# Designs tried in a protein design chat: VH-VL binders against q0atu2. Part 7

Target 1, 119 residues: q0atu2
Amino acid sequence: MLDKKARIRTSREYRNVFEKGKRLSGRFLIIYYVENALDNNRFGFITNKKIGMAVIRNRIKRQLRAIVREYQGQVKNKHDIVLVARAGIGKSSFEGMEKDYIAIMKKAGLFARNANKID

## First folded at step 1 (VH-VL)

Design b2 (framework fv_dusigitumab)
Fold by OpenDDE, second read of step 2:
Structure b2 (fold): chain C 119 residues (1-119), chain A 121 residues (1-121), chain B 111 residues (1-111)
Amino acid sequence: as target 1 above (119 residues)
Amino acid sequence: QVQLVQSGAEVKKPGASVKVSCKASGYTFTSYDINWVRQATGQGLEWMGWMNPDSGNTGYAQKFQGRVTMTRNTSISTAYMELSSLRSEDTAVYYCARVGYEYDSSGLDYWGQGTTVTVSS
Amino acid sequence: QSVLTQPPSVSAAPGQKVTISCSGSSSNIGDNYVSWYQQLPGTAPKLLIYDNDKRPSGIPDRFSGSKSGTSATLGITGLQTGDEADYYCGTWDSSLSAEYVFGGGTKLTVL
């Protein structure tokens, strides 16, 4: 499960990912990722007003967290990963969002080799 | 096992406020959103809103905006729903329900037993 | 006036098959997974189907779900007297400020 230990929480941590990490863009998501010195992964989520109303942004965050939680055990360890929602994500289905996440994470090479839940 | 246990029945007068509690157990409270759904007697289910126990963020149905407040106390894994300016039509059974993130969708996978709120003069 | 439309009632004899329809729009059923809930008399709703066609543990395979376009269907085969209940479809709707929406409910009577 995604708990506070698995979350990027401080502006400093976010800034580190943005400055030192790699960037990949998907259809609905942009990910920034960098190796960390921890024994676990940390995830951050960013939505902005371009996505829509606050309730929509909150929904998107919930959905992204759900997706991240679902595949958390299949992601290579020792990474800080920030998910930035793109403007069009508000019109995406959950399934579409999930597919985009999977696609971009695969592209980034962040899934473990033994991951079997990834299409 | 996952359980949501709600507070007892409430009787309120019009104009008053009611606060229903929902204590979660059997899982990490902060990892799942709590939703509130009500059901008037003989009527269907009506979604009221969601609350994320980790951030405290909420999303309310338009119908209840301005009257409903969803909060939580993470130290005791308890969610709260407060409805103000009560009206007779607010008489209903109120449920808390968890969003099931273990599924691919955001279905409501576990429900409280319900809290009857009666609003009468 | 529920956002999702269900027939108010369906009935069948034990052992028969029934279907309950749920119609919506692109912003809800079209773009989101559908869940079905069973509510036995005097009890809280129970998740019956999620992700359009998946069953939680403990739900018998007599219950099935499907989705096509902006409509969803719940199927119940081998109807039992214990299946008499209200059934609701539900999903998220992005056009309604990310609100969750339910169908009006369908009362299933086992004859």
Scores: ipSAE 0.024, ipTM 0.651, lowest interface PAE 6.6, mean pLDDT 89
Fold by ESMFold2-Fast, scan of step 1:
Structure b2 (fold): chain C 119 residues (1-119), chain A 121 residues (1-121), chain B 111 residues (1-111)
Amino acid sequence: as target 1 above (119 residues)
Amino acid sequence: QVQLVQSGAEVKKPGASVKVSCKASGYTFTSYDINWVRQATGQGLEWMGWMNPDSGNTGYAQKFQGRVTMTRNTSISTAYMELSSLRSEDTAVYYCARVGYEYDSSGLDYWGQGTTVTVSS
Amino acid sequence: QSVLTQPPSVSAAPGQKVTISCSGSSSNIGDNYVSWYQQLPGTAPKLLIYDNDKRPSGIPDRFSGSKSGTSATLGITGLQTGDEADYYCGTWDSSLSAEYVFGGGTKLTVL
């Protein structure tokens, strides 16, 4: 689970990321991201009925939070980042979602260094 | 102008493979999934699978698992669907179709014109 | 057989209203967005409705969609001869390893 300090919580904060942020799409994910004035990154997660049943959406949300937490140290500081799960993510494996996350974060220039699989 | 243009009609013998192409234009090819759907004469639409042109990841309908392969060539904005071990019941019109990421929906928003594949001895 | 059930045919006169139903289950229509497609004779399908009730740019407001429980409905008002086509509903099915599924199709005849 991500610490409360690392979570985007309010509709106002989500709206700020959508309105002022940049947008990049991957296989199963789209990210919206903007620099913040804080010392830490904050993450938001959106999963919608487009993905499938509530049990699948809740599983996906948990898995995305786990992936984000695992790669937290690779992400450049001072960003608000919202992950939106796309139609088709319910067909993905954990490894598939992880690879998509890494690829899109690299495209965004948000990864400070390559994630090492032996770590 | 978003457009998907498919390759021409194919006639194949049973046991052969067919590879249908779908060339995209008018949008960023890597931003939208390509789905493949077929339709036998006088029959309904049958979904075959999807392919992400950025990552190359795919998902196939269980019925086609082991016989279908979906790929792409990003340098020419072209998606491919290859169906192997062809049978007479594979005779159909094959369509490619885009999923609109902007809509964040399951909608297949633009379709190719279709490719007729006939499997005959 | 198709996973989603549609009537095989419907008919109405020009200027009238027609509705086409699409029935599924909790694993498909019940928890997923529904799209509708129009296929004119000899052509590729065209998206009419996505996300249950939204129209793509260029689709007239004569076409509408709705969803209640495990069923979806396509409505067409002010029927025109050019509306004569096959209509398909489509959605994701979570119970089938997250496959996309179509209804069997409905042939609309404008008399």
Scores: ipSAE 0.006, ipTM 0.550, lowest interface PAE 12.9, mean pLDDT 83

Design b20 (framework fv_dusigitumab)
Fold by OpenDDE, second read of step 2:
Structure b20 (fold): chain C 119 residues (1-119), chain A 120 residues (1-120), chain B 111 residues (1-111)
Amino acid sequence: as target 1 above (119 residues)
Amino acid sequence: QVQLVQSGAEVKKPGASVKVSCKASGYTFTSYDINWVRQATGQGLEWMGWMNPDSGNTGYAQKFQGRVTMTRNTSISTAYMELSSLRSEDTAVYYCAREYGDSYLYFDLWGQGTTVTVSS
Amino acid sequence: QSVLTQPPSVSAAPGQKVTISCSGSSSNIGDNYVSWYQQLPGTAPKLLIYDNDKRPSGIPDRFSGSKSGTSATLGITGLQTGDEADYYCGTWDSSLSAEYVFGGGTKLTVL
């Protein structure tokens, strides 16, 4: 699980990302990202009822957290990043979800140059 | 040659901590995650967690959360796994393994294992 | 109580073929690539198969892997006495915060 310091938790923090951040859309994910004034990255996750039942939404959140955690150390520092799950994500495999995340993050230029475990 | 060499056998009492080392050679240490896997006597393999040698980032199995700490010293290409609050059930051979692959990752390189015995 | 299920043991005579099954779920085998590891008695595990059906260098073509749905299979043809070992399947499980999971292991005895 992500450390508390690595999580966006307040509505104010989310609002800041949505209002001031950049947006990129993938197949299953939309990311909003903005630089922060911290020494660490923070991640937020948004799932809504369009994805499916609560059990599905919870599964998706768990999977997204797992993906983010997996690549957390390879993301450029000082960023707030919000992941918004798109409606079709409920039918995606973990592999597909991960590939989408990687693709979007690469497009955003958020991976460090020496990052491992990326396509 | 490419290899992982682990520290020697350990004997500990319940409640103590053990720290196992894993020295990498023959490849760029910081380029691949190190995973730890243990195996109790006569039992199967059990994954404990991963550590990225470059960032120091870690991911632990839920079972060991709060009790395991994975670290590294990049200057000597060595990974460490510390397990605290030891119990008899922690008696096992502990392996470090290099995570490898282009897509989904697997363990292509293993240390020789470190026997940890926990007994009163 | 491993997340992945393997038969505890299999046996065959030299020269014969054996198969070892590995059953999981959608969150592990279904979503991810399966690897197989060989563990000779008293030794560390060794990578045998990766990405469902690929062999690392040095692994003979007598060893094969396949995956279908939420199950994987290891095949060994032309069984040799030196193949006597424990075999483990493994993969990542997305439902467990990206934890790696192993099968319970299969002991292969060459008769």
Scores: ipSAE 0.000, ipTM 0.641, lowest interface PAE 10.7, mean pLDDT 91
Fold by ESMFold2-Fast, scan of step 1:
Structure b20 (fold): chain C 119 residues (1-119), chain A 120 residues (1-120), chain B 111 residues (1-111)
Amino acid sequence: as target 1 above (119 residues)
Amino acid sequence: QVQLVQSGAEVKKPGASVKVSCKASGYTFTSYDINWVRQATGQGLEWMGWMNPDSGNTGYAQKFQGRVTMTRNTSISTAYMELSSLRSEDTAVYYCAREYGDSYLYFDLWGQGTTVTVSS
Amino acid sequence: QSVLTQPPSVSAAPGQKVTISCSGSSSNIGDNYVSWYQQLPGTAPKLLIYDNDKRPSGIPDRFSGSKSGTSATLGITGLQTGDEADYYCGTWDSSLSAEYVFGGGTKLTVL
């Protein structure tokens, strides 16, 4: 349910996050993140073709979008965040991806104080 | 101008193999997977599989596993689909299609189709 | 037949509105975004809707899509004779075989 305003839309915008952003690696995910000049967060997703067949990549991208959507209200405002799936993610459970996402977002300092409270 | 252009119609005997080509132009061939979809006369669309033109990796529908092979030649931006051990029920129009999209992949560009007739 | 169920035909007069349903299960429509394809007689399919409700460049806004639970709907308003075609829904099935699946198709007749 990510609104159009919550999406990173162009290759140029992705490059900006990669070039100017900070990088943090989790078990299954890498995030690149940078503060933006907007009043909202924007998310991008990268699942490279070496992860597996298209349907596996599509499943992972869908699951990552669902995780991001579930926790989006807990993310500090004004950030562009790109999630890059690591090769091993295809063997992860949904719960495993979710826990990795929460861990890296907390480590990055991107979750609000009450991020543990899931609605 | 982006397009996929397929090879011409084929008539085959039962037990033969057919190899259909799909030439891409107007975009970077290796950036998007090519899928193959067939349609028997008066019937619906049936997905056969995908091929990654960069890596050469493939995934086939269970129904066609063991009979279909999808390959490419990157120097001429051409994808191929070979179907072996042909039966009369393989008579269909075969399409190649480009897989596109960021969130969920879909088919935004289609070849014109190749009619394959299997008869004895 | 197909794993996604569509009515085999619908018909209406020019200027009218039609809706075409597409019913699936949790592993396909329930789990994934839905696309719609239009196939004019004697031609290849053409992408009409992607990601449930998005239109490619060049597709007029009288075509719309929606999804609820395990079902999707294509809406066509201001029906024109040039809309006579077969319409197919499609999505990925997240089951172990992980295949793209199409609906059985709906033939739209415009009187």
Scores: ipSAE 0.005, ipTM 0.552, lowest interface PAE 14.3, mean pLDDT 84

Design b21 (framework fv_dusigitumab)
Fold by ESMFold2-Fast, scan of step 1:
Structure b21 (fold): chain C 119 residues (1-119), chain A 121 residues (1-121), chain B 111 residues (1-111)
Amino acid sequence: as target 1 above (119 residues)
Amino acid sequence: QVQLVQSGAEVKKPGASVKVSCKASGYTFTSYDINWVRQATGQGLEWMGWMNPDSGNTGYAQKFQGRVTMTRNTSISTAYMELSSLRSEDTAVYYCARDFSYETGYYMDVWGQGTTVTVSS
Amino acid sequence: QSVLTQPPSVSAAPGQKVTISCSGSSSNIGDNYVSWYQQLPGTAPKLLIYDNDKRPSGIPDRFSGSKSGTSATLGITGLQTGDEADYYCGTWDSSLSAEYVFGGGTKLTVL
């Protein structure tokens, strides 16, 4: 799972990303993102009540963490990124969520290309 | 510092509509959902719904579906709850409350002072 | 009827301990975090406990919460006359249309 240092853990840190960050909407996901002053990336995950039942929200959160972990090496360093699940995500497949994540991260300019992976 | 301030008391006739406002200050309005909760005299708290001020998305309790509309105006950090087709049983104090829903928790940490709505014929 | 069951009233003398129960089901308390709200006469509710057992800034440590299975409990030690109020538990219901549900409320009297 994601290292504790790679997770946004406090409500104050989430508020900072929401207040100062940029917002991009995908099909199933919204991301809020901002540069941080750290040497690493941090991720937060919100599966709010509009998704539905706690069992659905917990499954989605687990799946999103797995997706982020898989692609963590491709993300440009020094960012705090919060993933917010949209209402329709409960009807998505794992593959659908993964594709949406990749698309929005590329659109945000947060995925490093092979030529820049030396970061 | 963080406050929700609601509009004043209303007296309405059956069949009318009422629109209650809730003005937020001291925080980023679009970062927290707003819930609406009512309480009839001597009765308990009854949840009506939530509204996301960033997206405009809402979720309403089944009991109020078709009669309630929750909206916002982000330029003035104000949430609204409109209840239509009023009945005498809608006489209550109506509260707005901020939903602190980061990570794991869903709870209402800051409440407005309440708006009394009286429906009488 | 309220979805969550609380006793309608509880009473004790100053300095004593009281507990207020809140009983639900697997779809609400069993699945979700529980909050407690204090309502003094003529005022709006105030958040007292969140995430089962956590206190907001400014809430004295004599207030505590706990959860076991489908039930939650609010504990108040060192009871004071200023604690006279209505107390409500609240949580989300994990049904298809997620709704927030409150207990029926408990009136605390300090005798």
Scores: ipSAE 0.012, ipTM 0.607, lowest interface PAE 8.7, mean pLDDT 85
Fold by OpenDDE, second read of step 2:
Structure b21 (fold): chain C 119 residues (1-119), chain A 121 residues (1-121), chain B 111 residues (1-111)
Amino acid sequence: as target 1 above (119 residues)
Amino acid sequence: QVQLVQSGAEVKKPGASVKVSCKASGYTFTSYDINWVRQATGQGLEWMGWMNPDSGNTGYAQKFQGRVTMTRNTSISTAYMELSSLRSEDTAVYYCARDFSYETGYYMDVWGQGTTVTVSS
Amino acid sequence: QSVLTQPPSVSAAPGQKVTISCSGSSSNIGDNYVSWYQQLPGTAPKLLIYDNDKRPSGIPDRFSGSKSGTSATLGITGLQTGDEADYYCGTWDSSLSAEYVFGGGTKLTVL
C-alpha cells in the first residue's frame, strides 16, 4: 500500500497540480507534475468514466498504485505527481501500463539518475 | 541539423522479412521516440508504432502486432523496423519519424526520407 | 477507413483561403492535441501544425490550425502554388489499443 504521506488527497492539492504543474501525455497515462515544498513525493490518481465501468476503473487504480509504489524510491523527490488514466488503459496489460509509466516519467525527467528499475 | 536518414529501397518476396534502418543525427538519439509510418502508393499515412531508444520499449499498432519489431542500436543512433511475413499489401514507402513528446502533444516533427519496400512474387 | 475523416480534395485559386476539416471522436480529437502534416508530391511528410494551433519554426503564418470538440480545421490563407500538396491530420487515439491515427488525407489543388 502506498503510504498516506505519499498520496494527494484533497481537491485543493489536485487542483494545485493541475493548475501549476506540467502536463505530459503517454499512451495510457497523462501525468501532471509540480514541485512541492515537502521532503517526499505525493501521488494522485484519476480514473474517469472514459476508462469503463467502475469495476474496471477500480482495477486500474489499484494497478497504477502498485506501479507507483514499485518505482517510488526511484523518483526524484519533492514532487506532486498526478496520474490520469486514459480511455484505452482498460484494455492494457499491467506490463503495458508499467512500461508507459516508466516511459512518461523518463520523458518528464522525474526519475533519479541512479534509478535501476527503469530500463 | 536534426535529421533522420533511412536505408535504401528493398525488394522482397511474399513471406520474407524486411528490416529498414533509420539513422538519427543532430540530436540526442535516446531522448526522443522513433515512430514508423508507412504509405502505400496513392494511399494515406498509416502509423505502425513507436520505439523508445533509451529503454527499447515499443508500442505497435494492433494491425502489425506480432509481425513488426522495432529495435535500436544506440551506439550508432540507429533505429530499425523489421516487418515479417511480407505480403503484397505491405508494398509501401516506410518512414521513420521522431516524435516530440516533451510537450503536451504527440506529434512527429522530423521525418526520414522514406524507404520503398516492394513485395512481389 | 481512416479513423479521422478528411475531405478527399479541396481546391482554390492563388491568393484565396481554404480550409481542411478533420473529424474524429472523443477518444482521439476530443481528448488529444491535433497535428497537421504537409506532404508535397514525391516527398516525405512535414510537420505543419502541432498542438492544435501551433506552428513549427519555418512555417508561415498563412497556415493556421484550430480545434473544437471532436473536429479540427487547417486554414491556409494567401494560397500559393507551392501549397499544392496532400494534408493529413493526426492525433493520438486513447481508446482500444491506443494508437496514433491519421486522417485519410486531403489533396489540395491550386487552380
Scores: ipSAE 0.020, ipTM 0.679, lowest interface PAE 5.5, mean pLDDT 91

Design b22 (framework fv_dusigitumab)
Fold by ESMFold2-Fast, scan of step 1:
Structure b22 (fold): chain C 119 residues (1-119), chain A 121 residues (1-121), chain B 111 residues (1-111)
Amino acid sequence: as target 1 above (119 residues)
Amino acid sequence: QVQLVQSGAEVKKPGASVKVSCKASGYTFTSYDINWVRQATGQGLEWMGWMNPDSGNTGYAQKFQGRVTMTRNTSISTAYMELSSLRSEDTAVYYCARTGEYWDAYSFDYWGQGTTVTVSS
Amino acid sequence: QSVLTQPPSVSAAPGQKVTISCSGSSSNIGDNYVSWYQQLPGTAPKLLIYDNDKRPSGIPDRFSGSKSGTSATLGITGLQTGDEADYYCGTWDSSLSAEYVFGGGTKLTVL
């Protein structure tokens, strides 16, 4: 899915984003984001037990990764971004999650206002 | 111009069902969620649920779970809300409303004119 | 029994200023963007404010919004008789699995 260098992988890296980052809430998603010292963006994904069973959480996580991949070319460079799924995300469609992601990224100033899919 | 035009007033008996329509024009129907909101006489606004016109997926307020169904017909850009097992408390004006542009997904930027549903007692 | 609390009414004279409060909790206003809707008598609601403090095209700058913690405020300056309406705040509530919730509404009377 996402290249190794585009993933937040360690608990230390997640903690840094939570401690130093800005927070924005959407309908189904919360993002935490902070500028990094790297040449690329990195993404993390959190799906809590409140969402449902592991199979549901894994589906949501997979769908979020697909959405992030689709729009990675629109994201302002040099950020660590963590997506946290809200409890209500289980009621969302794939398109609903996609719309929420675009809206929240635009509000954060991390997307062009008229961002489109990279293809 | 964006417009949402709803079907006309209905009078129903307790226990019946009502199906309200909402015809969209002036934008790509499948690109924006449709929400349904009702308002009883002299009361406030009450959200009932949303429907994704592209996928057909829905989300309903818990209060209406089991009684409400939201659907669409993409060929005629029309959304529907059906409420069953009607009670006198369901007497209200029912509105359809569009979610905003992608960057403004948290508001309802265009509303239908409303459909009055009266449940006789 | 609305989830968000608004005063039932507010009144002032033409040209004056009013504020309408909207109180919620961490799972709704505290975590989400707030919108405000104006409903003139006998009409459908109209979006007045979105994203806490932004105005749609065509909404005069006499209308403003703000949010602090778990409360939001709608401000109206230079009151006009045409502002007489019901005003509703609204937002998503994550504790209700992403249900949209409205305030109980505030009737603005321009004396």
Scores: ipSAE 0.006, ipTM 0.559, lowest interface PAE 14.3, mean pLDDT 84
Fold by OpenDDE, second read of step 2:
Structure b22 (fold): chain C 119 residues (1-119), chain A 121 residues (1-121), chain B 111 residues (1-111)
Amino acid sequence: as target 1 above (119 residues)
Amino acid sequence: QVQLVQSGAEVKKPGASVKVSCKASGYTFTSYDINWVRQATGQGLEWMGWMNPDSGNTGYAQKFQGRVTMTRNTSISTAYMELSSLRSEDTAVYYCARTGEYWDAYSFDYWGQGTTVTVSS
Amino acid sequence: QSVLTQPPSVSAAPGQKVTISCSGSSSNIGDNYVSWYQQLPGTAPKLLIYDNDKRPSGIPDRFSGSKSGTSATLGITGLQTGDEADYYCGTWDSSLSAEYVFGGGTKLTVL
C-alpha cells in the first residue's frame, strides 16, 4: 500500500492537479502531473464506468497502485500525479498496464536519471 | 483525407530482414498509434503490434516478440516495421493501419494498401 | 486456429439478408468492443463496424453489428453483388497481453 502521505485524497487536491498540471495520454492511462510544495510525491487514481463493472474498476485501481508503488522510488520528487484509467485499460494485462505506465512516465520526464528497473 | 501509403513489394531470402514503410498523411501523425497486420496468401488477418508515433513506444504480439521492430520518423510522418530472421511462413501482405479511437475504444479505421513480402530460397 | 471463430463462408442471393457470427471468450469479445472489417478481393481491409454496432461514415445502414455475451454478429441486409468479400471480426484480448485478435474470416458469396 502507498503511504498515506503519498496519496492524493481530497477533491481540492485533485482539482489542483487537473487545473494546473500537465496532461499526457498513454494507451491505457492518462496522467496529470504538477509540482507540489512537498518533499514527496503524491498519487491519485481515477477510474470511470467506461472501464467496466465496479469490481473491474477496483481491480484495476489495485493494479495501478501496485505499479505506482513498485516504481515510486524512481520517480522525481515534488510531484502530484493523477492516473486516470482509460476504458481500454480493461483490454490490457498487468504487464501491459505496467508498460504503459512506464512509457507515459518516461514521456513526462518523471523518472530519475538513476532509475532502475526501467527499460 | 487520411492516407497511409506503404512501400513496394519485397523479395527476401530466408534469414534476411525486411523493412516496410508506411507514410501517413491527412492527419496529425503523432496523435494515433500505427498497427501492423499481415495476411498470408489465402489466409486471415494477423495482428503484429502497435507503435505510438509520439513516444515511439511499442507493443508486439508474442509471436513476433524479438523478431519485429516498429519505429517511426516523425519528421516525414512515416512508420516502419522491420521483421528479421525471415522464414517462408512470413510470406504475406503486410498492412499498416491506424488505430482510431471511438468512445475510448480502439479499431483500425484507416489502412495502407499493403506490401507484399515474399520469402523464398 | 484463430482466437475468434467465424464461419468459413456464407452465401445468399441479392436482396437477401445474411448474418456472420463471431465467437470468442470473456477476455476478448466478452469485455471489449468488437469491430468488423470488410475486405474486397485484392484490397486492404476496411473498417465496417466499430464499438459493436456503430458504422463509420460512408457505411450504409444495411450493415449492422451486435454483441451478446462472448459472441458478435454482423448483419447485412439487401445484399448486393458488391458485398461479396471477406469479413473479419476483431477485438482486443487482455489474456494475450493486450493483443488484438481477429476472427478467421468469412467469405461472403452473393449467388
Scores: ipSAE 0.015, ipTM 0.657, lowest interface PAE 7.5, mean pLDDT 90

